# Designs tried in a protein design chat: VH-VL binders against o14526r1to248. Part 4

Target 1, 248 residues: o14526r1to248
Amino acid sequence: MSYFGEHFWGEKNHGFEVLYHSVKQGPISTKELADFIRERATIEETYSKAMAKLSKLASNGTPMGTFAPLWEVFRVSSDKLALCHLELTRKLQDLIKDVLRYGEEQLKTHKKCKEEVVSTLDAVQVLSGVSQLLPKSRENYLNRCMDQERLRRESTSQKEMDKAETKTKKAAESLRRSVEKYNSARADFEQKMLDSALRFQAMEETHLRHMKALLGSYAHSVEDTHVQIGQVHEEFKQNIENVSVEML

## First folded at step 16 (VH-VL)

Design j2
Fold by OpenDDE, look of step 16:
Structure j2 (fold): chain C 248 residues (1-248), chain A 122 residues (1-122), chain B 108 residues (1-108)
Amino acid sequence: as target 1 above (248 residues)
Amino acid sequence: EVQLVQSGAEVKKPGSSVKVSCKASGYTFTSYAISWVRQAPGQGLEWMGGIIPIFDDAKYAQKFQGRVTITADKSTSTAYMELSSLRSEDTAVYYCARDTWYEFRSAYFDPWGKGTTVTVSS
Amino acid sequence: SSELTQDPAVSVALGQTVRITCQGDSLRYYDATWYQQKPGQAPILVIYGKNNRPSGIPDRFSGSSSGNTASLTITGAQAEDEADYYCNSRDSSGNLVVFGGGTKLTVL
């Protein structure tokens, strides 16, 4: 909460753009995640196919000799492994669908958010505008003050002094108006920016929670497959052990 | 030399009013503001309010709103602070200071008067 | 309205560096001003704006700001620097002035 709230303070009002830009990265990350999972799915599919081929190779083992029965053990194990990887492929493909669906929802949310923070953008622009006028107004006032002070030191006529004072007063009024506008604009900006920051933070947190959930699903799918693969290997070992030399 | 000369010490009864003066010299009186700051014994500085003489417009701290009146006489280059309904807690040194009001991002006071001691006692 | 907060007291060894900090929401948009006050005397302006020193103030005094904080730094503290230091600034509205509670600096 403090992190987002610290980005819009100071003389430069770039905080909104920074925060907004950060939030806009959400959908990009979602897409990248989908792409990453897609690549993993492709790898698993390839692995599955390769194992299937390996099974076929085992099936082509010579039926002759005492070793022949063991080729069946290889065939069965290879087939099972192929199925394990195929199942993972399916799971990942389903996960991709979930990621893409989330991406669509995220875009809708971003659109809505953009509409809600338009007033903050306006406030930023207003503040920027009034801030730029202040230095000039100040300078003008100071120049008039200097002139008035010079005349005072020179013991100028009262008439001339009065004229100078009038000019200074006008400049002072202008500066005062500028300052008031600035203070008002700043206050408005601060309120709106704070609201926007909170909204952005909430969006980002929600996004991250969702992304973490998706990653959890990914991890779970992979873990399950590994367990299955492990089981296949244990079965293989057992099968080999159960075939005695005397049986061959 | 820029100087702020304040009126002398005051002893007042509770419920009464005190008016402290601050005469400015050495600069154009209307080009700056005058702020009033008080300091109770052993306490910190407390801004009471200020006036920009050219506008005859005074601003006050919320704590003193309705009880303090700050004015300026341009003809004599003198600012005044009047505090009414005095209480024992108002016992303090009251300072006037030249205020650079045109510095919209800051509030720096320079120079300061020497202070006026106001004692409120029964 | 906004308030400024200072540590009530700090100590520094002779010749060492000390930083006195002022904190407040208004400091996010407005500059802090620093005053030195010795017993029985009126405050003296020591730092204003973006690290500006009035004439007569030693160069060992400097000002800085970050976020909602402002700091007065004395680099090479001298015995005569023992005093109360106050920060002030405009309040959150920009229309009023607020002081910190003051910091008593002891030079050891």
Scores: ipSAE 0.729, ipTM 0.911, lowest interface PAE 0.7, mean pLDDT 93
Fold by ESMFold2, look of step 21:
Structure j2 (fold): chain C 248 residues (1-248), chain A 122 residues (1-122), chain B 108 residues (1-108)
Amino acid sequence: as target 1 above (248 residues)
Amino acid sequence: EVQLVQSGAEVKKPGSSVKVSCKASGYTFTSYAISWVRQAPGQGLEWMGGIIPIFDDAKYAQKFQGRVTITADKSTSTAYMELSSLRSEDTAVYYCARDTWYEFRSAYFDPWGKGTTVTVSS
Amino acid sequence: SSELTQDPAVSVALGQTVRITCQGDSLRYYDATWYQQKPGQAPILVIYGKNNRPSGIPDRFSGSSSGNTASLTITGAQAEDEADYYCNSRDSSGNLVVFGGGTKLTVL
């Protein structure tokens, strides 16, 4: 059974407050993810520029006669590495756009969540108010019942007893209306607390699932780049083996 | 002296009906509700329903809805409980009790009738 | 009933204190009332409201409540306290009455 649903009805609405606090943390964690990915994209871009500079060094320096084939191997490898990291930079920049778009959606749902909190707290106040007013209706009914019982024991005329019964019935109807208000306010309070708990729990589950998917996209982009880097390294090794010994 | 006097024991066949009476005395009958509670042999108390005579308003436990009818006669200060389509499982002692419905959250039953034994057997 | 839960049995040594409990979500909004029943007899009211004893009930009987739990406490239990004890209250709707399943108190 779910932690949030089981604890919502804790002492003095503590469960409700715990669930709402968790929901409020969603936009903060989304912004932190975007910032992290942005820093990684900057690292990858810097690496790409460094490899491009290294490629220029391999082609524009003071060449040595016997090293010409090896300088070409360095140039090709450096160019390919620069492209690998540039591609990752672009993938990460696209992912940042997705994270920020999700962040905007979160802000919209946060407004609705705040409205539910206010509505639920209002239900608490309504229940408290009707609970404090019931004693007046009860006392009025009891006063009419005491009058009626006194007249019954005094064996008064039927006309006087009928009049007392009418007054008692009117007080009884007022009391019954107050009881109905109490029962309605209590039922509304319970339903709003339960509904809010279930909705907050669903919101947190959806948030965590979406964040996991975004992290998965990040991991996949990095993995694809590392596979490409491995291929560049294998090609580098083969190009070294293909260099002729007569270059001496 | 507040008193609830119930009708005598009944022996009934399955499928028949029983009507138990509860005559109130010593208080203003319409000021209180009358509740009906049964207890099968060796079992606990089970609320069947009740009536507030001033409203002529009866309420029933879900288990008995459609089989029980609770009425009140203000002229004789008497409440009635009629249970239809009797089964052997309806063998029980049936109590009436004066109910302080106006206390609402703090309502209680006092006094109780002495009970009416209803036996359902073929 | 499904809405009020009592332990089916409790034992106490003569002269000791015992607590009988009644649990239900409706007890947060509606008070529990306690009844004593001896074999072959109608129930009698023991405690109503928060802690009111009707005339004739010894002062060793008291009631209390917290959250969704109500308790009947017997301080200095006597042999004559051996009986079944029932709580009742309003149901979840507030319109109907429910009883707990009862607690058999044995005085040892």
Scores: ipSAE 0.635, ipTM 0.866, lowest interface PAE 1.2, mean pLDDT 87

Design j5
Fold by OpenDDE, look of step 23:
Structure j5 (fold): chain C 248 residues (1-248), chain A 122 residues (1-122), chain B 108 residues (1-108)
Amino acid sequence: as target 1 above (248 residues)
Amino acid sequence: EVQLVQSGAEVKKPGSSVKVSCKASGYTFSSYAISWVRQAPGQGLEWMGGIIPIFDDAKYAQKFQGRVTITADKSTSTAYMELSSLRSEDTAVYYCARDTWYEFRSAYFDPWGKGTTVTVSS
Amino acid sequence: SSELTQDPAVSVALGQTVRITCQGDSLRYYDATWYQQKPGQAPILVIYGKNNRPSGIPDRFSGSSSGNTASLTITGAQAEDEADYYCNSRDSSGNYVVFGGGTKLTVL
């Protein structure tokens, strides 16, 4: 993850919006994760049901003949597989609850954060406003300077020169005030933006940690089920081996 | 032609003061600022401060605050830099430069004076 | 007070391109100005603002900026370009001026 405090800089001061937008993606990711896990749960449930049907099919096997006892082996294994997938479904459904709970907490955190960074947004707006005034003030001053210089070159009367100088001075004062306002606004923005950036970064890091933890839970649930499924297969093999041709 | 003409070389004792002048010509003196920059032998450029004559308002680098005084005489189009409590470390070439203070996003100096050598020695 | 940093020395072959970089926090909000200084001479303005050249400065000199950095580029370095180059800018407060430490450019 990039250091947020180093990535909000720009001529148009859009860094705040960019970072804020990034943070807003957190809840979206959480929801998407829940949806993904939900889909997996559905698949597992479907698989469970299918295995159950398969078990029934095995139970309908011809009870006559030497092969008949082996249908029981199929039935048992199919039932166990169905149970394995059903258990995974349950685990995933529980995980979804965890994800959703986290989502709710995340929304609260975001709400609080939004309240805390409102002042930064205000600072951005103030800076934008004062930045727009600077070029005009500068232009006005330059125009007065040019006029004064023109008059100087034309050997204008002292009285006229004094008037021009007065106008230039007023324009200069206006420009100075504008510059001061700009500097103040920028400084304020910088401080607040840095604070906001750190907050955003902390939020994102926390979010990613939570998401990783949830993914870990997901992975663990799936792994456990796979182990169980493996055991069922081993049992199936053993059951077949335990039934000798002579016994049939 | 815009020109900045500085006063001549100075040799001073430690603890004394030096006042360097910079006479501007070829432009409206009050419309631009004058900045002072020094350069010790073999060292880089160091901004000392500047003045906007129209305001008679000088700003100083923190390092020189209390020791440097920058003034401007609009009637003669001359800026002055006085440095007090001179030390050996103050031995340097001192430059005045025209400062476009109205460029709020930058600080560019043009033109520069030729520099005034100030030597502080016991 | 904000500081500007420069590499103390860089080299370029005759006719080649070289970039001298200035770095500082203030460059995030303010433009860098570049000066050329030859031994025994006063500095000369070469680039100011967003790639502005004063009259008399060759077009091989150009300026650029990115983030907290500003760069002076000499495209097709000439022997006469051998000099010290300084960047300056307003400090973070905007009220003061700061210089970089300077870069000695050698043309090989």
Scores: ipSAE 0.713, ipTM 0.901, lowest interface PAE 0.7, mean pLDDT 93
Fold by ESMFold2, look of step 23:
Structure j5 (fold): chain C 248 residues (1-248), chain A 122 residues (1-122), chain B 108 residues (1-108)
Amino acid sequence: as target 1 above (248 residues)
Amino acid sequence: EVQLVQSGAEVKKPGSSVKVSCKASGYTFSSYAISWVRQAPGQGLEWMGGIIPIFDDAKYAQKFQGRVTITADKSTSTAYMELSSLRSEDTAVYYCARDTWYEFRSAYFDPWGKGTTVTVSS
Amino acid sequence: SSELTQDPAVSVALGQTVRITCQGDSLRYYDATWYQQKPGQAPILVIYGKNNRPSGIPDRFSGSSSGNTASLTITGAQAEDEADYYCNSRDSSGNYVVFGGGTKLTVL
């Protein structure tokens, strides 16, 4: 008998459920991205600190040994590498701020999304209410029709026939009104379902586009650091070539 | 027994009107709708409109809006369908049927009249 | 073109099972009703509501629906079942009646 349940959870509602589930995962994905970038920043900071320790080690070498000029080359290279990774750490920390700011904006759009889900559920409840009452209105009308037909066959007075006709017309008007309410509630429900699905699809597309842009910023920061590391390495090679054996 | 008795065959010229009657018996006329359905030779069934006599109002399929008038006379238990501005393509069998308008999920027609053949020719 | 679509013709061997289908978006929310029409005769009601048969309709006739499709099934088709079959329902608004185009059933 639950006509509402068959229509709300049927084939047309499956796309709505899928879209809403995907939209709900947006803030979770945003937090997970922030967590991942934070761990990468920790890795880069650790590397920077390790390179600074190597620079200190190169500074603690014997000043009287013949290897001292080459220890200075190691010290300079280690310092510059430490700075490269420290800058990446700072870029990633700034990117985390961008990800969290996007997360705050997501909360606003998801509040609006929740309000629309409530509105759609209200339309569902209206449709359910009229759907449950329709069989009762139908039975009441049919009962009045049966009474009227019985009185007609019994050759009752015109006054009794007029009274039965009035009751039947009143039940008919109530039933027609209920059917019109059902048709209106069904149309309203379907429109709200369509509107919500289109909005959820747009929200998901915007989310994925924004997440792609954040990943692009991450990739750019890493690439910039890789370029800088390459430049440090070329300088290191040149400094080694500039140290003559006679200076040793 | 529930019966719908329709008026006899009609031959009409283009541009004229036809009025087909449908007299109901064996049930309380005002309790059910009367629907009109036509069928051109070799073609399918086409709903034209219907009336619920207790409300004395009618609904019409969009295709026939403005050309068809459906009425009911409760005192004679008779429904009428009048189609105006006849064309040769209006040549068809016109059926009336008792319509269970109170069925909110369906369109349930039982019984049907035997049909009225309307021929539109010069 | 109506909101309800039927195949124009279907064949079945005597004694076999056949399905006649009716498709339309409104059938997700409104029930199909089925009628049989033999040449020169008015249509008669075969199936109404979910799967109700009027008195006089053999139990080899049944109705079913899924999604936007309703079906009339005849199990053990007989020669007298050769006829045109129509579905009807309410349109998408619920305010108007629509018929399918009809299916001519041939019993071989």
Scores: ipSAE 0.456, ipTM 0.758, lowest interface PAE 2.5, mean pLDDT 86

## First folded at step 17 (VH-VL)

Design k4
Fold by ESMFold2, look of step 17:
Parts: sequence; structure tokens; C-alpha cells
Structure k4 (fold): chain C 248 residues (1-248), chain A 122 residues (1-122), chain B 108 residues (1-108)
Amino acid sequence: as target 1 above (248 residues)
Amino acid sequence: EVQLVQSGAEVKKPGSSVKVSCKASGYTFTNYAISWVRQAPGQGLEWMGGIIPIFDDAKYAQKFQGRVTITADKSTSTAYMELSSLRSEDTAVYYCARDTWYEFRSAYFDPWGKGTTVTVSS
Amino acid sequence: SSELTQDPAVSVALGQTVRITCQGDSLRYYDATWYQQKPGQAPILVIYGKNNRPSGIPDRFSGSSSGNTASLTITGAQAEDEADYYCNSRDSSGNYVVFGGGTKLTVL
């Protein structure tokens, strides 16, 4: 697999900006998950309330009629189903708290990451500055070399030749210093970019693992509730069987 | 015409030293670096080090640090490479080349000397 | 140990186009330079900088680079192009010169 470090070497550091932007999408996806779970909890609460109304309907049916024992079976089943969905609502509300807590931890991690990004961008600016000065130092050196060669061809006195050599040496020293500054700035930039790429990759991997765990908790809560709903249905069938028509 | 004229072939015993010369003509000697590159029989090119004569300052590849000495004599426009503690593995052709150190990111070697064969055998 | 990687050998049919590559992380910051070496001879410069060809080098030789890869392209390869080709550049520190391992070009 490719690491983020290999993806940062896009044209004019565009790859770094794209990869960091991708990492910033983590908190957005966490908020979207919380919003989804919140909507599911609202659906489950609405269902619970509707089942509670049906239970009340079963209680308000003909209380002295021959169907009264069967209305009680409906009431008990409807009450229990309402409770199943209310319990899922509560589990989802607890899960929302977990998602929001992760979101807060995630924001803290991203704040530290912003500080590192600033340091990396500063290194880019330093490198850009020394890179712009290097061609000027090269040009100055070559101009001194050309002057020196011209004076040599003109059979100039040794005094003038020594002065030209001194000027060329000073320009050479300036160029060498510029090259050293460039090499240092480039090495610092490369190290910072590599470190950032590794950090971004680790952040994305951790985020994905945590999001999968939260989705697993969601799936487990729904599964538990559906098992309970199945149990309510089996009890409903058994209660219907227990109502004897011969007791009339 | 820019020329680099190297000293002749040498046969040496292990443990001895060799000093190869490279005389430059046709350009201002101090304005270019001289690099030394060797090539063992059937092998690739290997940079040994170089010198910028205006600074009298040499740099050496890590592999050769401590065994190679590169110098320049401005008065004769001649660079020298001395390799000490010779081993049979040092049998190679040794080239000098004019180096455009001031081009930095785009530096190149042109021209090259014809090479000096150094044979190290017991 | 080479910070520049070249394929050890490539072949090309007479008159066809061949590309010889050189890979290394330092090539993101330092240009590759290309040398041709025929048996028993010193190397000669064929391409330097991005795509500069010294006097006497045929137009069929060109250079290019992208990311950490530099390429020497020979269009219309001729029998005389059969040789070893070396790239060189600076190392990651910028302080040392490094060569690729060389590519033997065979013209069929």
C-alpha cells in the first residue's frame, strides 16, 4: 500500500494540501454519524409512542364483551413492543454521547495537527526564499568569472588579475553559502513533510477503526432489540393459545 | 580547447599508495571543480570526491573517507588524487572530470580525462 | 549502494525509440545528468539539466523528468548508440555526487 508520504510530492506541494484536507473530513463524518443516529432514535421513539397509543386503544375496547380477554393480549403485546423501541431509543441516545465524546477527542488531535501544518508551511516558505536567491548568486559568480577571463585575454597587470581573482572568490563563497542554505532548508522541509505524512496516515487509520467500532455498537443495539421483538411475538402467540373458548 | 590530461598507468602492490595527476588547460582552472570517478573492471562509475581549487577544499565520498586525498596546484592547473592503503579491489580506471559545481541542481561533468589505469596486484 | 536506480540492461530495434530511466528521491530536487560510455572509452556528456544537449550530441537524444524519475530517450536508435548509459545527480543531502548503476543498451 502507498503511504501518505508518497502522495505529498504533488506539483507545488498541492499533494500535501489535498491530503491534509482529506484528514480534516474526519470530524465532519463523525458529526454526520451522530446526526444519523439521532434521526434513528427519533424514529424509534415515535414508534414507541405509537405502540403505547395502540395499547391504550386495546384498554379502551369493549371492556365487558366476549372479546375482552383477547384485547388484554393485544394490550400486553403492544405495551411490551413500545418498551422494546423505547429501550432502543435509550441505547441510541447513549451511543450519541459516545460519538460526541469521540468528536471532542478528535478535535483535540486535529488542533495539534494544525500546529504541525503551520510548521511545515513555514519550512516551505523558507525553502522558497532561499531557492529564489540561488539563481542570483549563480549569476553573480558567472559574471565575476567572465570578467576574470576578459582581463586575462587583455594581458592585464598582475595586480588587476589578483583583484579579479579576489572578486571571483568572494562571489564563489557567497554562492557556496547559498547552496548550503538551500540544502539545509530542503532537508528540513523533506523531513517535516515525511513526518506529517506518517502522522496523517496514522490519524486516518485510527479514525476509520473508531468509526467502525461505533457502527458495530449501533448494529449490536439494533440486533438486541430485534431479538426482544421476536420474543414479544412468541409470547403473543402463546397468550392467544391460552385463551380458552370453552370458558364462555 | 578544454583538455584534462591524466598521468600514465600504474602497477602497485597492496598496502602502497598511488597519486594520479590531472592537468587542466583551455579554461580558468580555479573556476571549475575537478571530480574523481573510478570504474573497476566490468563495473559502473563511482564518484570518489572532488575539489574546488578556488577554495582548496575537497569533499570525499563516505566509502573513501580516510584513504583518499584530493589536492589542487593552482600554479600548474593540476589536480591530484592520492589513494592510500591500496587493495586488490582498488584495481580500476580512475577518471578526472571538470565539474560545473556552480550550476548546483544541474551540475555536470564535461570534459572527462581519458582515465588512468591503476592495477593492484601482489 | 546507489541512491539512483537504473535497469541494468535494455534493448531496442534499429530505428525504434527507447527510454532509459533513473529513479531516486533526490531527483525531486536535483537534476539528473546522462553520460554515454563505449567500451574502453571515457564517458561523454549527452544530456544535462532538464533537456540540454551539448554540441556534437545528435538530436535523437532527449531528457525528461517527473517526480523522482528521470528519463533519457533515444528516438530512431542507431547501431552507434549501443553503449552503457549512466545517470548522475546529487544525493539527498545535496553535498555528494551519486551515479546510477548504469544501463547497457543493446541495438538489435
Scores: ipSAE 0.571, ipTM 0.822, lowest interface PAE 1.6, mean pLDDT 87
Fold by OpenDDE, look of step 17:
Structure k4 (fold): chain C 248 residues (1-248), chain A 122 residues (1-122), chain B 108 residues (1-108)
Amino acid sequence: as target 1 above (248 residues)
Amino acid sequence: EVQLVQSGAEVKKPGSSVKVSCKASGYTFTNYAISWVRQAPGQGLEWMGGIIPIFDDAKYAQKFQGRVTITADKSTSTAYMELSSLRSEDTAVYYCARDTWYEFRSAYFDPWGKGTTVTVSS
Amino acid sequence: SSELTQDPAVSVALGQTVRITCQGDSLRYYDATWYQQKPGQAPILVIYGKNNRPSGIPDRFSGSSSGNTASLTITGAQAEDEADYYCNSRDSSGNYVVFGGGTKLTVL
């Protein structure tokens, strides 16, 4: 993750919007994660149901003949697999609750942050406004200077020269005021933006830690289930092995 | 042609004052600022301060606050820099330069005077 | 007050390209200006603004900026380019002017 404090520099001062936009993606990611886990839970539930049906099918096996006892082995195994997938479904459903709970907390945090950075947004707007006025003020001053220079070259009357000088002076004063406002606005923006950047970075880091923790829980749930499934298969193999041809 | 003509070399004793002049020609004096920059022997450029003649307002580098005075005479298109309480460390070439103060995003000087050598020796 | 920093010395072979860099916090908001100074002479403006050359300055001189840095590039260095180069800018407040320490360029 890049250092947020480096992303608000430049002539356009768009760093705040960029960083704020990034932070707003947090809740979206959380929701998407919940949806993803929900879909996995649905798949596992479907799998569980399918295994249950398979168990029933095994139970419908012909009770007559030497193979009949092995249908029971299939039935038992299928039932156990169904239970494994059902358990995983439940674990994932619980995890979804955790994700949603986190989402709610995250929204509260975001709301608070939004309130705290309003002053920074205002500073951005002020800076933008004063920045737009500077080129105009500059242009006006330069135009007056050019006019004055033209009059000087043309050996214009002193009266006209004095008038031109007065106009130039007024334009100069306006430009000076604009520059002062800009410097003030920039200084204010810089301070507030630095603070906001640090806050945004902290929020994002916290979010990522939470998300990683949730992913860890997800991974652990799936892994545990797979271990159980593996055990069921091992039992199946053992059960078959324990039934000798002579016993059938 | 735009030109800045500076006063001649000065030799001063410690504790005394020096006043350097810079006469501008070839442009409207009040439309630009004049900045003063010095350079000690074998050292870099150091901004001392500047004045916008139209406002009769001067700004000074913090290092020289209280010891330097920059003024402008619009009638003669001449800027002045006075440095008081001179020390041996003030031995340097002092430059005046035309400053485009209206360029708020930059500080570029053009043209420069040829410099005035000020030597402070006991 | 903000400071500008430059490497004290750099070398370039004749006909090669060299970049002189100026670094400072104020460069995030303000443009750097570049001056060339030869021994016994007053500084000469070579680059101002984003990449502007005054009349009389060869096109081999160019300016660039990135973050808190500004650079003067000489593409195809000539023997006459051997000189001290200074950057300047407004300080962080915008109210004062600051110079870099200067870079001595040697053409080999």
Scores: ipSAE 0.760, ipTM 0.933, lowest interface PAE 0.6, mean pLDDT 93

